Miniprotein binders against a2bj90. Designs and how they scored, part 9

Target 1, 235 residues: a2bj90
Amino acid sequence: MSRSARRKTSALNTVLRVVEVFASIQGEGPFTGTYSVFVRLAGCNLRCPFCDTRYAWSLEAGKPLGVEELVEEIARYEPSLVVITGGEPLLQRHPLNSLVEGLESLGLRVQLETNGILPAPARDEQLWRVYHVVSPKDVPVRVPGAKLHPSWVDYARATGRAWFKFLVANEQHVREVAEYVAKLGIPRSRVYIMPLTPEKLDMKELLELHSRIASLAVKWRLNFSPRLHLLVQLP

## First folded at step 9 (miniprotein)

Design jl4
Fold by ESMFold2, fold request of step 10:
Parts: structure tokens; sequence; C-alpha cells
Structure jl4 (fold): chain B 235 residues (1-235), chain A 95 residues (1-95)
């Protein structure tokens, strides 16, 4: 087979373990408010107690889907943004690069969500060209074994396509985030603080928490991320 | 001690670089060596007695096992990854 035909055959046979695909609004981070298709990949290398998506932790929770079929499904939604999330999507790195290639060939804009423990994309990866929202789990609420790989800071500086998002509940947490990002050399313009929601908040409590964390973002000169989908009751 | 921590950090650095090479090449030889280094990191961390190093090492071993499961399809690697993660949390909670 020709090199072009071999490439197409390989992409057709590349498989991702996928938990769900759905349309909604990106509710967090720099693309908040964007009409998006979410692709939740199975498997995670962490077991965060505050995880909203525990059903995606096991690699066995996902169904195998061919990358080309998945690209076609995503395209039918006509998204403004494709959000690849999970679990931890970078566990499925090779077929994920194939998915990104397919989405980019259709001109679709892609954002990846990652805990940042696995290294940032290399220059020769399709993932190099997409946006990344990195959520380190070693501050302020430390998860065992979580440690941001330093390549994410290098990647952010080299490309301008990565931001860092932290769940915070109070000013002590914000101080810890500020110290952490300063130590790593992450500029404030790339940092988002977002409300850490305790179990069982009603809407009034959720809004009050948003107000408090937003005020802290202003005080500490950090970007604020809502959890907009929770406020407007979307998935 | 500081000596254990320094050696642990070097093993971890090498292990993650091998994972990066695995991503670039698809060559399982890099993943095999990464698994060996993750096991060495666990041994060093346990010798130190430091719960933070032990939990970090077990998380790294968990990652290597998950990647190996994805490469091979062998469910025993997934089962071992689950056991390793459970141990990491137990140690962390006792700390």
Amino acid sequence: as target 1 above (235 residues)
Amino acid sequence: SDEFKKRFEEVVRKMLELIRRYYRTGDKKYLEEALRLAEEAVRLARESGDPELISEALNLLNIALLLWYLKTGDPEYLEEADRVMEEAWKIWEEH
C-alpha cells in the first residue's frame, strides 16, 4: 500500500476507549462559554476524592471506538470546540494523537484537559498544536503521587497554548497556589483559580462560593474560572 | 535522608524520559525499562521509609502498569495497577 493509504488504514484501526461523547458548554477555564463537544476518555492514573467523574476512572469503563468513526461523530455536532477529557486522556497518547490529527484536518479547534503528570507534547506530536488546560493535583489539595511534570511549564512558554487551573476553597489555598506558580515560573496570566465545591451545595451556596473565589482572584491578580455548567445546570 | 531523595529523583527523571521516548517511538523496549525503573523507585522509597516518596513511587508504578496494559491488553497489569493505587492511598491516609 502507498504511504498515504497506509496512513489512512492505520488511523481507521486506531482505537480509543471512550466513556461518553456529548454536546454542552465548556464551563471552566479560558474557553468558558464555548459551544463544545466533550469526549471523555476512560482511565485515570489518579483517584482524586473530589473527582466529579469517578465513572471514568477504569480503562474498562470505556467502549472501544475507532478514531475515524469518532471524528465523524464529533463533526456532526458542528462544535466550536472539541474538549478531550477523562479520566486522564494522556494515558491513551498514541490513538489520541490520531484523533487530534483527524479533528485538525476538519479545522476543528481542540482543547485537552490533563492532570499534567505525564509529560507535555513533543514538537512532532499532533497534540503539540492544540490547547491544554492543566490541572495539577499536588496543590492546594494534594493527591498522593501527583506531581506536575516540569515540561508543561516549558511547553506553555514555548507555545502559549497551556493554562493552569487550580481548585481552591479559601484564601490559604490561593496563597499556596500563588507560591507554587511563582516557584515554577508560571505567569499569573496563565493561572486560573476555580471553586472547590463541597458535596451538597445548593445554588445559593454555590453562587456565594463563586463570589468569594472570584474576589480572591481579583485580590491575588489571578484569573477566575467559574464552574459555569453547574450554575446553569448543564452537563 | 537527602541521599535517598536525590537518588529517587534521578530514577524518576529517567523513568519519565523513557515514557516520553515510548510516546515518540511506540517501541515497547522503553516502556519495559520504564517499568523496571518504576519498580526501582518503589524499592528506594520503601527503604527510605518516607510515606510521601512511597506514594509518589507507587503512583509512577501505577502509570507504567496502565501503559503496559494499554499496550498488551493483558488484564493482570490493570489488576496490579489497581492494587498499587490502593496501597498508595492506604499509606497516604496512615501518614
Scores: ipSAE 0.690, ipTM 0.872, lowest interface PAE 1.4, mean pLDDT 89

Design km10
Fold by ESMFold2, fold request of step 10:
Structure km10 (fold): chain B 235 residues (1-235), chain A 108 residues (1-108)
Amino acid sequence: as target 1 above (235 residues)
Amino acid sequence: GSLEELFEEFAEITWEMYEHIFKADEAAKRGDEETAKKHIEEALKLSEKLLEIARKAGSPELEKLARHLHETIKEMKEAFEKGDFLRAWELMIEISDTVYEIEYIIES
């Protein structure tokens, strides 16, 4: 599509359905510990039993916000990282690309969280230039409708801007993840295992689970992701 | 109905049952025991209907999965009654895995 044709439809795609915007610490994946602004987009194409943001599943949970207004709001926080999450942010792909363009124009670093069902960015998308943490939900715990789009592995190889994060509860799960990533050709340096946490764990139980999964990460030579925001009680 | 129509009905009821599971869990988390009970009972009724459809379709694979759903939901009901929410969470994950397998069989 020509650039002028994309501009003609831009006004129809300048609005995002946004559940919340807030400052916190990125608690997961390769950017753990970074002062971040989170933009939670409405809508999801999965119903994960372990989802801790079920309130974002419906598109109707989001308030319509203009991209220009949203960029200005984000910039006021002076973030070190902008984390675009949700639900599934790629359900709002067109206006999301507009948001990324606005954030890029201010020199802001952007990271997207996705379940990887929808395809990886094309080279002509603004999303091509940002970081992605892809969390497949068809391994080890299988969520109905989950299937990693193969373009994410190609994108990761081509750009070096994607990592793969998996929720695990035990060594059997870690073995399944290891087999999965080996079959797809995803190098260990791009793989994170993270504790599969019930919402009702107290702090002692949460730390014990983190210790178990971290030990398995070392044993299996995979990266460990905490759920740091849970440990430090931030949103 | 045709085998295709039976599989379509099976998938639709499976999804309806799955949505009731989430509504039961949400109600239980907020302490609304009456709403949680109503949704889990509806999920049980839907799982019984899945078993009937699987038998009508002559699919031993779907019948095994429907029976597993029924027993798992029954166990989840017991977990809610005992206030064992960690157990209920584990059973939700098992239901998720079972529904995934159902969809895999129907779409393949």
Scores: ipSAE 0.747, ipTM 0.894, lowest interface PAE 1.1, mean pLDDT 92
Fold by ESMFold2, fold request of step 10:
Structure km10 (fold): chain B 235 residues (1-235), chain A 108 residues (1-108)
Amino acid sequence: as target 1 above (235 residues)
Amino acid sequence: GSLEELFEEFAEITWEMYEHIFKADEAAKRGDEETAKKHIEEALKLSEKLLEIARKAGSPELEKLARHLHETIKEMKEAFEKGDFLRAWELMIEISDTVYEIEYIIES
């Protein structure tokens, strides 16, 4: 079989269950403000009370989409960043590695968003080479079933390609995050605190919460993450 | 009912109650007051069953958590009736933390 035929056959045999693909601005974490294409994968291993994307929890919410077709669709947007999110993207780990391979072959920069329950990438995975924003859900708000896999701390240290992001509402939450990251040996330079926002907050209240959490970030010498897409009303 | 069977039943009912909490919240967010009321009432009934099972199991820790859960759901019902959705959201977070603690006790 020719090289072209082998590549086509391989792509047709690799499928992801995808909820949505869209262009927007990365509103959170170290890549805030970057023109991005978001790929939301179906399925999640948590039921967070504050989840903004509950429609992605069920695997059945995703439509099957071939990896090669998805790579081509993403490339047409000419993104500065590809954000793979979900649900929990690592539930589809094998085909996700195929997607990452395709995106990297085109020189596209990739960031994964994960709750960190499943292990960090192994060195021989395509995911090893991309960026990760890890959002543990066992602090400060404890979500049933949440537990950060310890390999994420090792991965961050070995590669410098992981950051840890925590939703906080007040100073007690920040104190709990600070204790948690100190216990795990996560350096402050890799830690973001971000406003824990109710979904029905008006713009004035949203700005006030941002101001309070940003002030706490300065006080505690942690990085601050906005929810920029909420402030500018983008998806 | 072995103690193991009581713990299994407690965990199953806790999860069923938790699913009703999410269904109530989803209905409230779309303005479907009647569906929200249906699910919050079911969650409240399930929390009463949790208290009964905790007492049968002789677990003062689970009994305290079941009582807290019941009172929190009752307050959430009242918050929905008043249209106090920020309060309902805060109570969902408290329910999440309480369920986390229940799972810790059962799996230990």
Scores: ipSAE 0.744, ipTM 0.891, lowest interface PAE 1.1, mean pLDDT 92
Fold by OpenDDE base, look of step 9:
Structure km10 (fold): chain B 235 residues (1-235), chain A 108 residues (1-108)
Amino acid sequence: as target 1 above (235 residues)
Amino acid sequence: GSLEELFEEFAEITWEMYEHIFKADEAAKRGDEETAKKHIEEALKLSEKLLEIARKAGSPELEKLARHLHETIKEMKEAFEKGDFLRAWELMIEISDTVYEIEYIIES
């Protein structure tokens, strides 16, 4: 490989397509309440009907940012956690590994949000070291093209750094999640159910939905994830 | 065409229909009723085409799913016309689940 080809491959591994970077509170999953910097990456391999970030589906919706510049930007917020989200962050796996390396070198904790369609990190990837919240889109609401990659179950078992978050609207959805995770051998302690929220719910309806789903979480012995950012009106 | 070609055509039209549903929903959310109506009417035409293809393929399962899509899209059109965005959201989830089932049957 010529020096020019190596420089082009190195340059491709150092640039991310980023939609937005912002500080907020992590509203969802095992890190709920944590002061976090969110990095929303561009591009998604799904078209979920309930997606609240449809503007991130195209790679062109993101601006190209260098990994070093992005690490410096994130560090200025002094975050307790860096949350990498987007459409699907693992579509940018190569530069994402470089980003994780940079963030970990500063002692920052990193959490990835993923739909779980793409393979889990391998042991030689920097991504192996971070926390993962996997949100399957094949259960209970089935999204075209969604299938949980089996390697996520293996990764969860091997590392203890993965959790599975499912969107649910009713008790039937909670039952389907319980059956699904039992079939896959996912420990219930790693499973979160979260309210599937329609757009334009008022605060009263949103609270009532949270109450219903939280009660179902207790009944079915699953963890509950709020949509805390919606409840406290943060980004 | 061969049965394989009919299933491929069915999958392609299903995806095109699904894209029109998203465009209709996005337009409705912006208050662009004309664009929303245009896209939902195109989705209805495509769902009628799915029924025709399923009949030609001799697949009762795909015919059932295509019929379900067609009726769900009609109800979604009515929801947009009424400004019932909650019902439209529920119907989009139902359409997604139905499209997932279609893809699963075609890939099996």
Scores: ipSAE 0.805, ipTM 0.908, lowest interface PAE 0.6, mean pLDDT 93
Fold by OpenDDE base, fold request of step 10:
Order: C-alpha cells, then structure tokens, then sequence
Structure km10 (fold): chain B 235 residues (1-235), chain A 108 residues (1-108)
C-alpha cells in the first residue's frame, strides 16, 4: 500500500459530515436539563415517519469538518455535555471515534444518540467509554429497516453506560415496550419512555401528552423522558 | 419473472411508494398542496401495482398488506385535502408499520 493511499485513508478518518453545531439544554433522556453542545451528524439509515430532522438524512446535507476544528468549536461553548446526534451518528463511526478521543482529552463528557441498528462500540473503540442513549425504532412504532442490534444489550450490561429511549403515544405502546425490554433482559432502570409528539401540537396539547405519558411511566415503573426543549422552546 | 423477481419488484415499488409518501407529507407541511397531491396520487398508483404483483406472486399476505397500504394512502389523501395534519401523521405511522411488515415478509 503506497504512502499516498495511507495518507488518503488517514484524512478520511478525521473528517465528519456535520449538519449543525449548537448549544442548548439536553431535553431528553438521562441527561435532561444538562447544558450541552449538540453535534448533528449527517446521514441516516432509517426513514422514520415521526422524524423532526429529515434534513439530516442525506450525507450531502452535512458539511465536511475536521475533527480538530470541531473539537475546538465545541470547547468554546464550555459545555457540561457534548451530545452527538444526527441522522445516525454511527454511520460515521471512524471519524466519530477520533472526535470522542479529542473531546475526552479535554475532559468533556460525551453522550451519543443512536437508533441502535449498528453494532454497539467494541472495547477498543473510544466510543466504548462514552454514554449512549439508544432509541430503538422497531418498538412500539415499527420503522422499515429498524432492528435493535443485540450487542447494545451486552454493552449496557457490561458498562452501565447505555440507556434505551422509546417513543410512545399510548398505554398499548408502553405495554409493548415493557414486554420488549423484559424479553431482551434490559433492566427497567435503563428504560425511558418519551412522548411520540405529532408536529404542530400547541403548548396545552404538548403538556397534556407529557402528563399522560409520565403517568404511564409511573404506572409501568419505567423512567420518563420529557421533550424538555419543546416545552421551554429551545433547539 | 420468477417468484424472486416478483418479490424484488414488490420491495422496490414499496420503497418508491414510501418515498412518495414522505415527499407528499413534506409538501403538505410547506403548504404546497399541488406537490402533495401529485406525490400522494403517485403513491396510490404504486400501491395498485403492489396489489397486481402480489396477485401474480400468489401471496395472499402481500395482497392483504398492499390493499391495506392502498386504503391507508386514500385516507392520507383525504387528510391532506381536509388539512388534517394530525390524521395524516397517524396514517404515515400506520404506513411505516405496514412497510416494515412487508420488508420482514420479503426478507424471510
């Protein structure tokens, strides 16, 4: 393999396709309320009907950014957490490991948002060390091509750094989630249910939906994830 | 074609139909009623082709799913015409679930 081929492959592992970088409050999951920098990566392997970030589905929707430049940009916000999201961040696994390495070298905490279709991090990946919120898309609403990779259950058990977040609209969905996580052996303490939110809900309807789903979370002994950013009108 | 070729054609048309549903939904959300109508009508035509392919394949299960898609897309067209975006959203979730089931059957 020529020196030129090695330089081209090394350069590809240090560039991410990024849609946007912004500071906000983490509105969802175990880190709700945390001042966070969001890195939305481009490209997704799903077409969820309820996706609010359809503009991120194409890899071409992202701008190529160097990992070092992106680390410097993130660090300027002095975040309490870096949230890596997008379409599906793990489509860019190689440069994403380099990003995580850079962020961790600065003492920044990192949380990944993933649909869980791609394999969980291996022990030798930098991604092994970070937090993961896995959002399966095969339960309760089934999305074409969605299947939770079993390695996420093993990763959660091995590390304690994974949580599972499910979108639910009603009690039947909550039941299906409860059955699904029981079947997979996922501890209920690692499971969040979150409102499946239609577009164009007013604040009253949004709050009512949150109240219903939160009550179901208590009834079913599951954790509740708000859509806090929607409630407080942040990105 | 062979039964395999019919299933491949069914899968391809299912995906094409599903892409038209997304384009219709996106157009409707932007208030582009003409584009929304165009894409939902194309999705309807594609769902009719799915019914024909399922019949040729001799699959009652795929015929049932294709029929369900066709009726759901009709309801989604009516929802767009009425400006009932909540109903259109519910129907899009139902279409997604049905397409998931189709893919699962074809891959099995």
Amino acid sequence: as target 1 above (235 residues)
Amino acid sequence: GSLEELFEEFAEITWEMYEHIFKADEAAKRGDEETAKKHIEEALKLSEKLLEIARKAGSPELEKLARHLHETIKEMKEAFEKGDFLRAWELMIEISDTVYEIEYIIES
Scores: ipSAE 0.809, ipTM 0.911, lowest interface PAE 0.6, mean pLDDT 94
Fold by ESMFold2, fold request of step 10:
Structure km10 (fold): chain B 235 residues (1-235), chain A 108 residues (1-108)
Amino acid sequence: as target 1 above (235 residues)
Amino acid sequence: GSLEELFEEFAEITWEMYEHIFKADEAAKRGDEETAKKHIEEALKLSEKLLEIARKAGSPELEKLARHLHETIKEMKEAFEKGDFLRAWELMIEISDTVYEIEYIIES
């Protein structure tokens, strides 16, 4: 094989286990409303009772895709944002850094969604340069095995590229979130509260819950995140 | 069995029970009432084993949590029988919180 072929063979050995790739609108957090391509990676280190993507928990649920091929697939959508989600994407950290490198070489903006158990990116990782929405799962609903790694707070302060998002159903939950973020030194400007919803609410119930949680966000001086994709019935 | 072996058995059965809770909920969401019933009854059986192990271990705190799991799963079984899936979802959140506390005690 030529030296060029040997180089391409080495690049093809970087593989991600991917459950699905699709275009939609980012419905949550600081990038709400952005035309996005979602890349759902397989594998998770938690079993959340409110998870509606339980099919992504096992690594075996993912199809192996080469990073180079995946970059090309994503680029064809012409996204304004690439959202890497899962399961827990940081379980595939090494090939994920390769994916980020490829996407950034095309000028694509990347956001990672993580439960924050695994450490924040190091300065020499490609993940250092992307946006992160961190959703700790030990407050207010406590999920077995959840614990926010303290490096995420340091990362957020150092880079300004991380936000913290919490599912809440009522004011007691918001109080618990407020105490948690104060104890950890997370600035209010980095905190989003979002409605904790059962999968099936009618539109009136969904809007009423959004109104209640938004009012609490104002009262507690926290940012509010909708679940916009539910309100507009997109995936 | 040593106390360490009892705690390890307790943790393993807790996790098996927790997996059945998710399988019951998934079956219920797709309208498969018989599969949901099968899994919730297995979860209930496992919670009775947790009570027995907690008593053998002489841990009042684990016994209290195991009893709470047992009663919560009984209520979840009733919720499925009534078709009250919102209530079942709320009870899953309570089970999650209780399992979290169990792991905290065992880890310590």
Scores: ipSAE 0.705, ipTM 0.878, lowest interface PAE 1.2, mean pLDDT 91

Design km10
Fold by OpenDDE base, fold request of step 10:
Structure km10 (fold): chain B 235 residues (1-235), chain A 108 residues (1-108)
Amino acid sequence: as target 1 above (235 residues)
Amino acid sequence: GSLEELFEEFAEITWEMYEHIFKADEAAKRGDEETAKKHIEEALKLSEKLLEIARKAGSPELEKLARHLHETIKEMKEAFEKGDFLRAWELMIEISDTVYEIEYIIES
């Protein structure tokens, strides 16, 4: 009689404040083109002037969802990747670890989007196992309260599961990013530059901006991130 | 007040001003010109108070930044009045960078 120790599935009774859940193509960073489910968490510790998701800044803008219910909802889409984004997902760090545990138990890949102000995952967190795209907000456009937490550089070196994505509008911004990553000792192979776009660009202006920033990425030997979802008119 | 109290007041008013800039931008995007005007005018008044506090504190650096904010907010008001949302967006980025510099000076 082999006593299979039923690991008590600790009841994932943890609640997240969620703004939206939707399926699309990951338009940005190292996973561009991946069929993904996006989970936008509520609450942000920044007020970026260029934020396209200002409706997610308040915690009250999110609905309370149980982690188990959210895992089931995500699983129905059969995603190739789960993207956790928001305002700042790490403001909900405790329930987010429970969500990651649930998703990983199903064999789902998870990628977090973060502004990097809060500390990187510790080794004992479920978040340690996932992919992270860190978007510093202290360069090139400085946002009040923005400072990259040093632990993200250490996490990137230790795991190889972090990338850094910077919003740029011109060559001066690309120079500032190059200097910043050199100073922090971030490998250029982990750095993405992405077009800084106002909300109301027409498609022609958007394409011209993408072309300009992509050419700068080649010149400066950095990776380029499109805003692919905007180019193909997906969410 | 003490110099410290003046810097705390300066930081609080800077943040209040910055919140009014966002409310003005959101109202303008919705086509609520009256609400946008109200918030940008309040941000302008708050930037005048920042100039007064910086002068009382005897900080030429904060006075320079407060003056820059005041002029940038005036340009943003004009951009809203003209319906130049791209210019208003650029000016909002400039305001963000200036507020970042103010916070850095006050925290240092």
Scores: ipSAE 0.820, ipTM 0.917, lowest interface PAE 0.5, mean pLDDT 94

